# Designs tried in a protein design chat: VH-VL binders against q67yc9. Part 1

All scores and structures are predictions.

Target 1, 181 residues: q67yc9
Amino acid sequence: DEPVPTPWPHQFHALMFMNYSGDLSMIDLWYDWTNGRNFNIIQEQLGGITYDLEWNNGTSFFYTLDESKSCRSGQLEVGILRPNWLDGAKYLGQQNVSGFLCNVWEKVDFIWYYEDVETKRPVQWIFYTGREAHIMTYEVGAVLEDEKWQAPVYCFNKEKKSLSTKGALSEFKGYKEKAAL
Below, numbering starts at 1 at the first letter of every chain, in headers, positions and changes, except where a header shows other numbers; antibody chains aren't numbered by Kabat.
ipSAE, averaged over its two directions, is called F for ESMFold2-Fast, E for ESMFold2 and O for OpenDDE. V2 adds 0.75 times the mean of E and O to 0.25 times the DockQ between the complexes of E and O.
[cut] stands for letters that were removed.

## First folded at step 1 (VH-VL; framework fv_ogalvibart)

Design o01
Fold by ESMFold2-Fast, scan of step 1:
Structure o01 (fold): chain C 181 residues (1-181), chain A 120 residues (1-120), chain B 107 residues (1-107)
Amino acid sequence: as target 1 above (181 residues)
Amino acid sequence: QVQLVESGGGVVQPGRSLRLSCAASGFTFSNYGMHWVRQAPGKGLEWVAVIWYDGSNKYYADSVTGRFTISRDNSKNTLYLQMNSLRAEDTAVYYCARDRGYSYGYFDYWGQGTLVTVSS
Amino acid sequence: DIQMTQSPSTLSASVGDRVTITCRASQSISTWLAWFQQKPGKAPKLLIYKASSLESGVPSRFSGSGSGTEFTLTISSLQPDDFATYYCQQYNSYPYTFGQGTKVEIK
């Protein structure tokens, strides 16, 4: 039998290095399925910090806290990734990456996913767009304090722009999973 | 002391079958991936097949796919290579090799090899 | 499949010489490359793994370098025990592949 991908834990924190054609960023990913929320705190190498806050009911905010005080918000048809979002992925075999022996899977036209054989932690994933996430740390059960999951007040002003899934930095935003059996 | 001992080699006619064994000792066999690597007389090394530590995954070189089957018996600390439809080009010394871990891909211990000669 | 090409195929050297062997991969293999030494009639012996990591018990005169597609094995001061054939092996992806070998001969 082929290996099956490990479902994501209900809560974890990961520090990720993101590379897209030489555009580099560091991302603090706080995945929190238990409370129906997901947070990406994105530090661009040649830019500021952007915040991508997502709720499982489809509410999403993409904002900055610097002088620009920009915010885009929207109501998406889909929420955050479910823990078993890799169900149905095609197994591609093994590859060594970043010091880990990995099992590799593909969700066709979306993503290649690399998981450490020994610990079952994600090591990297690469979107079909060419954006590469390299997982530097992986802390199962870590939870960001409730107070930190607050969008700033200017996200609720009349003049904020509507969020576009195609304009978001996260390819996970708006991902639509097949219906459960 | 890690030891790998191959057996089952010999002279066999084209189209016939042969089964190689590799007896492992001195380590916890079930914690290691195992490989077969061959070397034709006077030629270089050719990777043949791997089996993961628990037997769940197997991979083969294109030259042997569909003809050779790798297997293991962790209760007996033994690795096997079932070779079917043998060809003259399969003539080689066959080495049993231990992966550094579950299936890291490089080999820290090798057996002495067993010669398989396929000739008419 | 990833093709591994070594150069030179054969080299003649004297004791005390600095010997350099190169290995080229047809595709990027990051650092997932090992070097083996084989003496006539014997099984291969691991020298270097992960392109530059020296295996325990291997003399420090052996070193490896490189990443991506080009790799080098260096013997800083050749000893009589080092006359052998050397092989590189990629383990980035299945099927695993070896270079054709480099024979280091006396003189």
Scores: ipSAE 0.000, ipTM 0.455, lowest interface PAE 19.4, mean pLDDT 85

Design o02
Fold by ESMFold2-Fast, scan of step 1:
Structure o02 (fold): chain C 181 residues (1-181), chain A 122 residues (1-122), chain B 107 residues (1-107)
Amino acid sequence: as target 1 above (181 residues)
Amino acid sequence: QVQLVESGGGVVQPGRSLRLSCAASGFTFSSYAMHWVRQAPGKGLEWVAVISYDGSYKYYADSVTGRFTISRDNSKNTLYLQMNSLRAEDTAVYYCAKDLRYYDSSGYLDYWGQGTLVTVSS
Amino acid sequence: DIQMTQSPSTLSASVGDRVTITCRASQSISSWLAWFQQKPGKAPKLLIYKASTLESGVPSRFSGSGSGTEFTLTISSLQPDDFATYYCQQYNSYSRTFGQGTKVEIK
């Protein structure tokens, strides 16, 4: 029988190394299906920290806490990934990656997903766009305290929002491409 | 505009086989999971099967497991249901339906065909 | 499989009435529930998804509520076009299940 991907735990924390065409970043991912939220804290090697806060109803914020007080907000047509988001993925066999023997699956035109055969933890996933997310640590059941899931007050100020909805969404998608998921 | 058109229904004797088809248009068929749902005359809706966008995963209702096979041909934008060992209780209108979600089967059924009647009787 | 229990099986109502239909899941399905309307000889039509989100083009008199295991569909002021059978459907699992249906008939 072919192996099936392991559903994600309802909550976890992962530290990840992201490589996108030589642009390197470290991502602090807090996945919280139980509370319907997901948080990417993105430290770019040659840049600042970007916060990608997303809610399962599609509400999303991309912001910085530096002098710029930058915030882009939008509504994604889909929410955060479900725990069973890998349902229907095509099994590609086994590969050795970063010292782990992995089962590999593909969602065509979207992603390749690598899972450790022994522990069932994710090892890496690679987007069809060429973004490579490498999972350094994986802490099942870890939850970020509620106070940390609050977008800054300036995210709710209409004057900070892009005047062009289409322009705002385009930039929003660009920020999403920095995220681990 | 999304359209789903079922065909292949008819009258068949118990124990025989029948193959249904669903022709899809108006969306990228190869990106979405597809479902079969049936409805016996005067009764409610019963989900029958789902197939993933690429055909790699298939799930069936317990009532049809081992007898029915769902398949698809993405080059023809067509969904199939092969029905073997038919029973009187399989008599129903069979609907083809599209999953909302791209690349996974986690959505609601957003578009339906008009159905094709299968009658299993002697 | 997740079992969906729908009630009542039939209800008689008059134009202008407030109608409420209940759907219960055998286990928590979060908000992954849709409501469908079906008229005789026709395919089901999507009304509501994610428990409470109204499908585009559906009249505002239709509303949905609930989460977890108990859900309701409400028609605030029944119109002649609303006499039909209504079904809930869970999509929390790969295998879908429908409620048994509620037929809304003229009183």
Scores: ipSAE 0.000, ipTM 0.489, lowest interface PAE 13.3, mean pLDDT 84

Design o03
Fold by ESMFold2-Fast, scan of step 1:
Structure o03 (fold): chain C 181 residues (1-181), chain A 122 residues (1-122), chain B 107 residues (1-107)
Amino acid sequence: as target 1 above (181 residues)
Amino acid sequence: QVQLVESGGGVVQPGRSLRLSCAASGFTFSTYGMHWVRQAPGKGLEWVAVISYDGSNKYYADSVTGRFTISRDNSKNTLYLQMNSLRAEDTAVYYCARGHYYGSGSYPFDYWGQGTLVTVSS
Amino acid sequence: DIQMTQSPSTLSASVGDRVTITCRASQSISNWLAWFQQKPGKAPKLLIYKASSLESGVPSRFSGSGSGTEFTLTISSLQPDDFATYYCQQYKSYPLTFGQGTKVEIK
């Protein structure tokens, strides 16, 4: 009987260090399954802030608040990740990572997921594309105030930009679709 | 500081068995996955097998599946490769290499042993 | 299995030359590619990981680039210590596979 991944709590906050081939960023992840929403606030080391706001109905906004007032939006076929999104993952055994003894799972062509054996907290996950998320803090039950979950008005223009196949949001869209399988 | 030293190679007849050892020092052996990689004389590199840090998971190249067994003894900081039913095609220098069980998330083969020659001949 | 093909198989160069070696994967491996240097009678040495990240202690004249299926290793100004065989390796999935090697020899 192999270990199964721990379902995500219905609400949590995580501060993550992201590394993609030496390109570094810090991400505030607000996961809120109870209210059907997910928010990534992405601070690039050598760049600006990008906001990735997603809803359970598949609505997704990828925007900036700078002078460009850019917004890409789309309607994904899958909503936000469900708490047990790792159901069906292949168990790969144990590995020591960043001082934690971890159980490791893989969803083929999607992700490797590392969970602390003792506390059951996520330690890191690595997307098949090479993006590495290192979980620095993990606050179960934390919730962002309702008023903060508001996309800018310019995201609702009729001729808004479509989601592209380039960048983190498009990559994450593909992962969400694979996670549903 | 990190050192891997292979031993156990030699000349052996087809169909016989041989056991290779790799002694590790200079790092916490029990926290790393370990690999065997071989190289036939004058040829390129071929991955052979991997074992997880605690020995609970193993994976093999198709060419050696059912004949070779990888194992480790963390109390002795030693990696092993038991080679059964040896064939002429198994003739190679065998290297042990440090890496994690999974290729991603860490740098595979950042340290290698010096290699030990296995010659399978009649 | 993911097949790795290097070109050229052999390359003759002089000290100070810029040398480029290419590596192609039979399917996309993203950036899960490493480059190794091997001198006669010695074990391989890791030079580059994740396609473009230089391993600590490796001279800055070595660089890697590429993603997906096409990758390159560049030596900007060849030194005497650089005459060796170079291998690319994918580590996206098992079994791990290597290119056939590129021998860089003196003219």
Scores: ipSAE 0.007, ipTM 0.516, lowest interface PAE 10.4, mean pLDDT 84

Design o04
Fold by ESMFold2-Fast, scan of step 1:
Structure o04 (fold): chain C 181 residues (1-181), chain A 121 residues (1-121), chain B 107 residues (1-107)
Amino acid sequence: as target 1 above (181 residues)
Amino acid sequence: QVQLVESGGGVVQPGRSLRLSCAASGFTFRSYGMHWVRQAPGKGLEWVAVIWYDGSKKYYADSVTGRFTISRDNSKNTLYLQMNSLRAEDTAVYYCARGGYSSSWYYFDYWGQGTLVTVSS
Amino acid sequence: DIQMTQSPSTLSASVGDRVTITCRASQSISDWLAWFQQKPGKAPKLLIYKASSLESGVPSRFSGSGSGTEFTLTISSLQPDDFATYYCQQYNSYPLTFGQGTKVEIK
């Protein structure tokens, strides 16, 4: 009779602290399964704000709103995570993390997932790559306004560069690794 | 153009060893998890082993645990499978296959053409 | 281990037919499922990943659906190039497991 991880609500907002080998960032995660979209707003400790806007069909945009007006867009091989994405995870027992007593599961070769026993909120997850997301706030049912899910116009005005499709997608995937999800 | 080319297959007696190689080209080999998958003559596909992009983690099917060792050399873009204590049941075409980008996604987007291993007396 | 069961094991079809192959997992795998095509004497080729995402370069007549324990691969209008064996594969947990295969052959 092992505990099973709680399916994610169809919509939530989380403020998260991200640590990857000493590279620190704060992420606003807006998960919106209902509308097939996911948004990471990333404030890096030693950098500016980066926006990672993803759609369930794999269309994705990585952009900045500062003077650089940078944007890359592409088609990722995967869509956004389903609410039941932790189905089949292996239960590892209980651990105390950041003042919460957590049930811990492992999705083999992907993630360790920590959930508060009392409230069933996510407390942290750690990717096998070493990226650690620490969930500071968790607001079930919170939805970002539709207008905010619009990629900037300069994402659509980018000239074709002398790059292979494979090269462009490889760079795009590497950048995606900085996001919480 | 992604290419995976297996080599090292052949006929071998039960209890002996064989080492398979997979030469990768056309992509950044060090960024991908790599797998071995086998197929016995006339049968379906069976997953054998995986190695993480940096070589730090390895997982095996129960049928080969303790006998087979997966390894990689990222400087040579080459994947290996060391097969010890071979049995008749190990007779199969062995494919190397690329996992998804980084270690987080394990579906096989590219396969080699395979190398036949026959274990017989 | 998660068992993957395909239905049917063999089907006979004609060019232009709609072909449907089902794959069932012995426990929930969310959408961590891929479909592969294998032609005689050749290596398998990825068609669909994450249950419903079409691999780049794969014709749009192929589609996948399902989540949890029931999954379907559909070929909307069978072409001569589509006579092959099709495999589903779960990548939810180790060991990775395949269905037994469905052979689509000429009627």
Scores: ipSAE 0.000, ipTM 0.469, lowest interface PAE 14.4, mean pLDDT 83

Design o05
Fold by ESMFold2-Fast, scan of step 1:
Structure o05 (fold): chain C 181 residues (1-181), chain A 120 residues (1-120), chain B 107 residues (1-107)
Amino acid sequence: as target 1 above (181 residues)
Amino acid sequence: QVQLVESGGGVVQPGRSLRLSCAASGFTFSDYAMHWVRQAPGKGLEWVAVISYDGSNKYYADSVTGRFTISRDNSKNTLYLQMNSLRAEDTAVYYCARERWLQLRAFDIWGQGTLVTVSS
Amino acid sequence: DIQMTQSPSTLSASVGDRVTITCRASQSISSYLAWFQQKPGKAPKLLIYKASNLESGVPSRFSGSGSGTEFTLTISSLQPDDFATYYCQQYNSYSYTFGQGTKVEIK
C-alpha cells in the first residue's frame, strides 16, 4: 500500500522558517483544532511582526502591534484547516530533506507535503508558488494561553477592512477555498 | 484536454502595438504562474515575462521591460501580453507556458505558439 | 542575468548511441534546471525538471544529473524519435534563461 499522510494532531505549536523567492520570515504557528482556532505570528526579515488570528467560523484578524496599529478583519467562507486536510493526497515517493528521510505527497496541484518517515512529524511543505515552510520545531499538544487569542481593541473600534489573499499565508486561503467541496 | 491556445499574432509595423491572448482549459488556471516565451525564426528560446497565480507579481526580460505588459483574467482563464513600441527584433513565435510547483517548477504545458512579424 | 551555455551546439549521432549534452550556468542555480526537446515547427516538450526528475510519459532512456553550475542530459540509447534540438533552462531566479540549444542530427 501507498503511505497516507498523518493527520495533524488536534493541537500543536511549530516554529517554521518561510522562504519565498529569497524573502525570509519566521512563523510561530499555534494550531488548535480543539478550540476551532489558528494563530500565525509572522516575523519578516525586513519587516515588523504581523499576527494572523483565524477562527473556524471564518472570523479572521490580520494585525500589527507596532505604531501603525493596523488591523484587517473579515469573514472567510472557509474555516481553519481540518486535521485530515491532506486526505486524498497523491503519494510521490521519498526524499531526503533537512536531515530527514521523508514521504512526499502532493494535493490538488497546490501543495507538496514532506513528512518524516520515522517520527511522522511534518518536515516541510511547499506551495506551488514556490513558498517553502521549513518546520524547525514541532510540539504536539502545546496550547497557547486563552488570553493570547484575543485580537487587540483597535480591531473592534474601527470599520473592518476586507482580508487580502496576498502575503505569507495567501496560499492556504487558496487551498481552503479550492478544497471546500 | 489540458491545453493552452495562443492568438493575436500577425504582421505589424515597427513602433505599433499588438495584444496576444492565451486561453487555458482543462486545469485550474488560477493555481498557476504563467509565462510568455518567444523564439525568433531559426533561433533559440527566449523567456519574455511571468505573472504570478493571482497577478500580484510580474517580471520581465530586460529586452522588453517598459514596452510589454503581462496580465491575466482568472475569471476568463486567459493570459495576455500587451506589446507596445514593437521592434524588428521582437519578430518571433510567442508561446504561453504553464509553470508547475517548486519541486516540479518547469514549463510542463505549452501552447502551439502565435507568430508576430514586425516589419515595414 | 544568469547565462546558460550548452555544449556541443551540434551533435551527429547514430541510432543506439549514448548521447550526452552539457549545460553550464554562470552562477549557482541549485537544482532548478529543466531540459526540453523541440522538433521543427513544434512547441518545446518538457523532459526533465529539477535537474534529474523524469517528466511523466518521457522514455526512461532520458536522464538528467548535476547541481550548482554543471548539468548533463543523457540519452542512453538514441532512437529515431530523439533527433531534435534540446534546450536547458534555469528557473532559479528571474529572468529565466535558456541555453542556446543543442541540435542532435543523424550521422
Scores: ipSAE 0.000, ipTM 0.462, lowest interface PAE 16.2, mean pLDDT 84

Design o06
Fold by ESMFold2-Fast, scan of step 1:
Structure o06 (fold): chain C 181 residues (1-181), chain A 123 residues (1-123), chain B 107 residues (1-107)
Amino acid sequence: as target 1 above (181 residues)
Amino acid sequence: QVQLVESGGGVVQPGRSLRLSCAASGFTFSSYAMHWVRQAPGKGLEWVAVISHDGSNKYYADSVTGRFTISRDNSKNTLYLQMNSLRAEDTAVYYCARSYYDFWSGYSPFDYWGQGTLVTVSS
Amino acid sequence: DIQMTQSPSTLSASVGDRVTITCRASQSIGSWLAWFQQKPGKAPKLLIYKASSLESGVPSRFSGSGSGTEFTLTISSLQPDDFATYYCQQYNTYSRTFGQGTKVEIK
């Protein structure tokens, strides 16, 4: 009898270490399925902070608060990941990672997902592109204050918008559609 | 491991058509957006066109809009560029390159390119 | 669209020199800038992404800096293998734009 991946709690906070081909960052993830929203605050090791604010209705903002005041905004048709987005994943067995004995699953051509056998917390996930997220903290039930789920005013200035339905949204939708499978 | 190989270049007269191909291997082709980039002899790089991972969305540089058509066949891991109404200024080496969009990291840079295929539009 | 302007267009240098190339964007692109090296007859090779992140396998003498509209590529101690043309590229949009290139040649 093969184990099945644990659904994500409806709300959690995780501090993650991200490695993509040696490009290192810390991600402050606030997942909030109950309110239909998701927030990644990305601190790059050799750079600034980038904010990724998503709503389940598909509204998305990817912005910076530094002097550049960049913002990419758009409407994603998929929305945020559902709690049981790993349903149907293929079980690959067990592997030791970062001191945890993990059950490992694969959603083919998308992601490998590692979960602690004992506590059922996520330990890491690796996208097929080679991007690796290592979960440092995992706080079930933690919620970010409502006031902080706000995109800056310049995200609504039409001259500053750079995310189009013809490009970035279509690329991003592909990844979320694979997760939904 | 990752390879992109362009083909189909050659010499063609102004006003004629030519189709380029880019064969991909060593990665999941259907997960990546694909681009065409060109470089005129002795000149700089110019972005030409992009097609989304599933082929549903396409975007072109103003210089080629209405004349070039980008397409892909994910079952064959192949990217295409149909070039119509060719002009002398379309003479260039044409490269294919891959990208993706990840909300946490934004757009990706071109980490892999093909070797290029030369198109010469000459009377 | 976003216009990218490089300076200088041509740079003469000697082995061991510190070389700096600049790139300006017509509007803010955050840190979404890459640097490429191209040698005659070859495809471009990625050196730097996210303005300052060194691509795997690229020598540490290459570094990038900047954000918003002003960016620099620095080669701290020029080697014979570094005589090439360098391009910046913004990827803040789905479409891409390149600078016109900077040729680094032997003095």
Scores: ipSAE 0.013, ipTM 0.499, lowest interface PAE 8.5, mean pLDDT 83

Design o08
Fold by ESMFold2-Fast, scan of step 1:
Structure o08 (fold): chain C 181 residues (1-181), chain A 122 residues (1-122), chain B 107 residues (1-107)
Amino acid sequence: as target 1 above (181 residues)
Amino acid sequence: QVQLVESGGGVVQPGRSLRLSCAASGFTFSSYGMHWVRQAPGKGLEWVAVIWYDGSNKYYADSVTGRFTISRDNSKNTLYLQMNSLRAEDTAVYYCARDKYSGSYYGAFDIWGQGTLVTVSS
Amino acid sequence: DIQMTQSPSTLSASVGDRVTITCRASQSISRWLAWFQQKPGKAPKLLIYKASSLESGVPSRFSGSGSGTEFTLTISSLQPDDFATYYCQQYDSYPWTFGQGTKVEIK
């Protein structure tokens, strides 16, 4: 019997270190399956804070709160990851990673997933694209207050034309991997 | 070495068709969104088309919509641009360009081919 | 479509000069702006992305700044290799659009 990956808790908070081809960031991930939402608060090494707010109906907002007041909104074809998203993953054995003994699985053409044998917490995951997420903290049951899951007003002031297939909407379909964070 | 090499350019009469190819090497081609960008002689850059890493999404500049088709063959590490109903205004050097980050569409182009010249003339 | 306007269209400078090129967007693009250098007969080369991030291998004399609608590319001490045409590009939304270019030539 091979180990099976642990389903994600319906709600958790994780602080992650992200490395993508030398571009470094720290991410606060608020996963909330119960309310059908996911929030990544991204501090880039050479940039400001960006906010990636996603709902299970595919609606997404990528925005900043600085003086630029930028917002890119879109519709992803898939919603947030379900708790059992690793169902069917191929077991690859055990590896020591970041001080943890991990069980490792692969979803072919998508991701390698590393889970602590002892606590069952995620330790890291690496996308086939080369994007690496290193899980620094993992707080099961943590929920960000409802008031915080609000995109700013300027996300809704964009003309319909700019949110069409030739605008922000079409761009966000290409950012599917960010929904997996 | 990461490299993009265009081919298929040439002189063609108005109303005819031409297919451009872009051969990729030195990176995992199937993981990157790919673009075509053109430059008319003595003029600036104009974005033409994009195709996502998995081929699922394609977008075109209004000037080429309905006439040009972008496609890719990930097994051959090759990007294509099928150009139909060519017009004099399509005369340009056509560049193949890689999106800076793999897995999706980011929007900055970090690797460019050397370009292939398409001349549409009677 | 978002229109990108560069100024000046042509700039005459000497080696050692500080050179600045501006780029303006017809609407806010946050920081989703790239700068490219192009030499005659060659493909464009990425210099700066996300308004101020220096691409790997690009000399530190190049810097970018700005957000929203106004952006600047600065070359702190112009070198012979820097005589070229420079383009800005917005990638906030489709269709992606470039400025008309700024040619930096010898005084």
Scores: ipSAE 0.000, ipTM 0.486, lowest interface PAE 14.7, mean pLDDT 83

Design o09
Fold by ESMFold2-Fast, scan of step 1:
Structure o09 (fold): chain C 181 residues (1-181), chain A 122 residues (1-122), chain B 107 residues (1-107)
Amino acid sequence: as target 1 above (181 residues)
Amino acid sequence: QVQLVESGGGVVQPGRSLRLSCAASGFTFSRYAMHWVRQAPGKGLEWVAVISYDGSNKYYADSVTGRFTISRDNSKNTLYLQMNSLRAEDTAVYYCARGPRYDILTGYFDYWGQGTLVTVSS
Amino acid sequence: DIQMTQSPSTLSASVGDRVTITCRASQSISSWLAWFQQKPGKAPKLLIYKASTLESGVPSRFSGSGSGTEFTLTISSLQPDDFATYYCQQYHSYSYTFGQGTKVEIK
């Protein structure tokens, strides 16, 4: 049989390099399906640190901890990406990437996903839009302590505000997962 | 190569409805989020609504929430704006505009149609 | 909503002049800002996105700079084709908002 993509572990930590049309950032991604949450700590090439905290019920906070004390919050119709989101992906064969021999899959005209043949870790994914995530570290079972998943007090305003576009999984906010046929 | 052509504008009385269409060509319409942006005569630009590449996610400006509905038909390469309960302040040229990505979260506009005028007047 | 304010609202300039337009956001928008050019009776045209990235086909005399809340569009040597209204637009947050526009007219 053709290889099938490995479902994401219910919890992992990944440090990733993001490239979108030459705009570079490093993202510290804490994926936590078990607790229904996802945290991106974003360091832009020429900027400070921005925090993108998302919950599976669609609640999201985008904030900074610098003197600006900025925060945006909102509600999305979709929650965090499910572990088996690659179900139904088309196998494209093998390719060498960044020193890894990878199995490669495609979801329609949406995404190419590269997984190390030996360790089953993600190596990179590339959105059809040209946005690239390069997975530098991958730590299965790593969980950020509960205390760190707290948005600052200035995020808890009565009105919900507008949301960020910077998260490592932001491309999935508009993606309707394809039904099998 | 990329072309967006709006239609459906006209003169309509307050409280009535009107549906705008935008015919897209020269690109793979189903891969892009699409927007409506309007401009009142002699005034600046105002963003109205966005729809994701597959129609699953939508967002609206507060001024039109509950009255306007954005939709798309990817098989026909066509974007729509259903405008209900029209008010005098909705009078504007309505532009169809393409977002740079498939999602509603990144919203600058790399291509615009020529616009269609909607006049809400008795 | 994030309010975008442009300065000046109108400026008069001559061909060959260096023209500078400023855009201020009421809240930090990082670099999520675009600049558009609009000529009378025409649709807007994208000039710059991500504060400083020039759109393909746009002349190099156009440049953008800034981050956070203060942004600048510069035309290094104004050409006859550049007399138009210019708009900044933030796309950091819904609802996407535009500045009020800066009209660049002949002196």
Scores: ipSAE 0.000, ipTM 0.482, lowest interface PAE 15.7, mean pLDDT 84

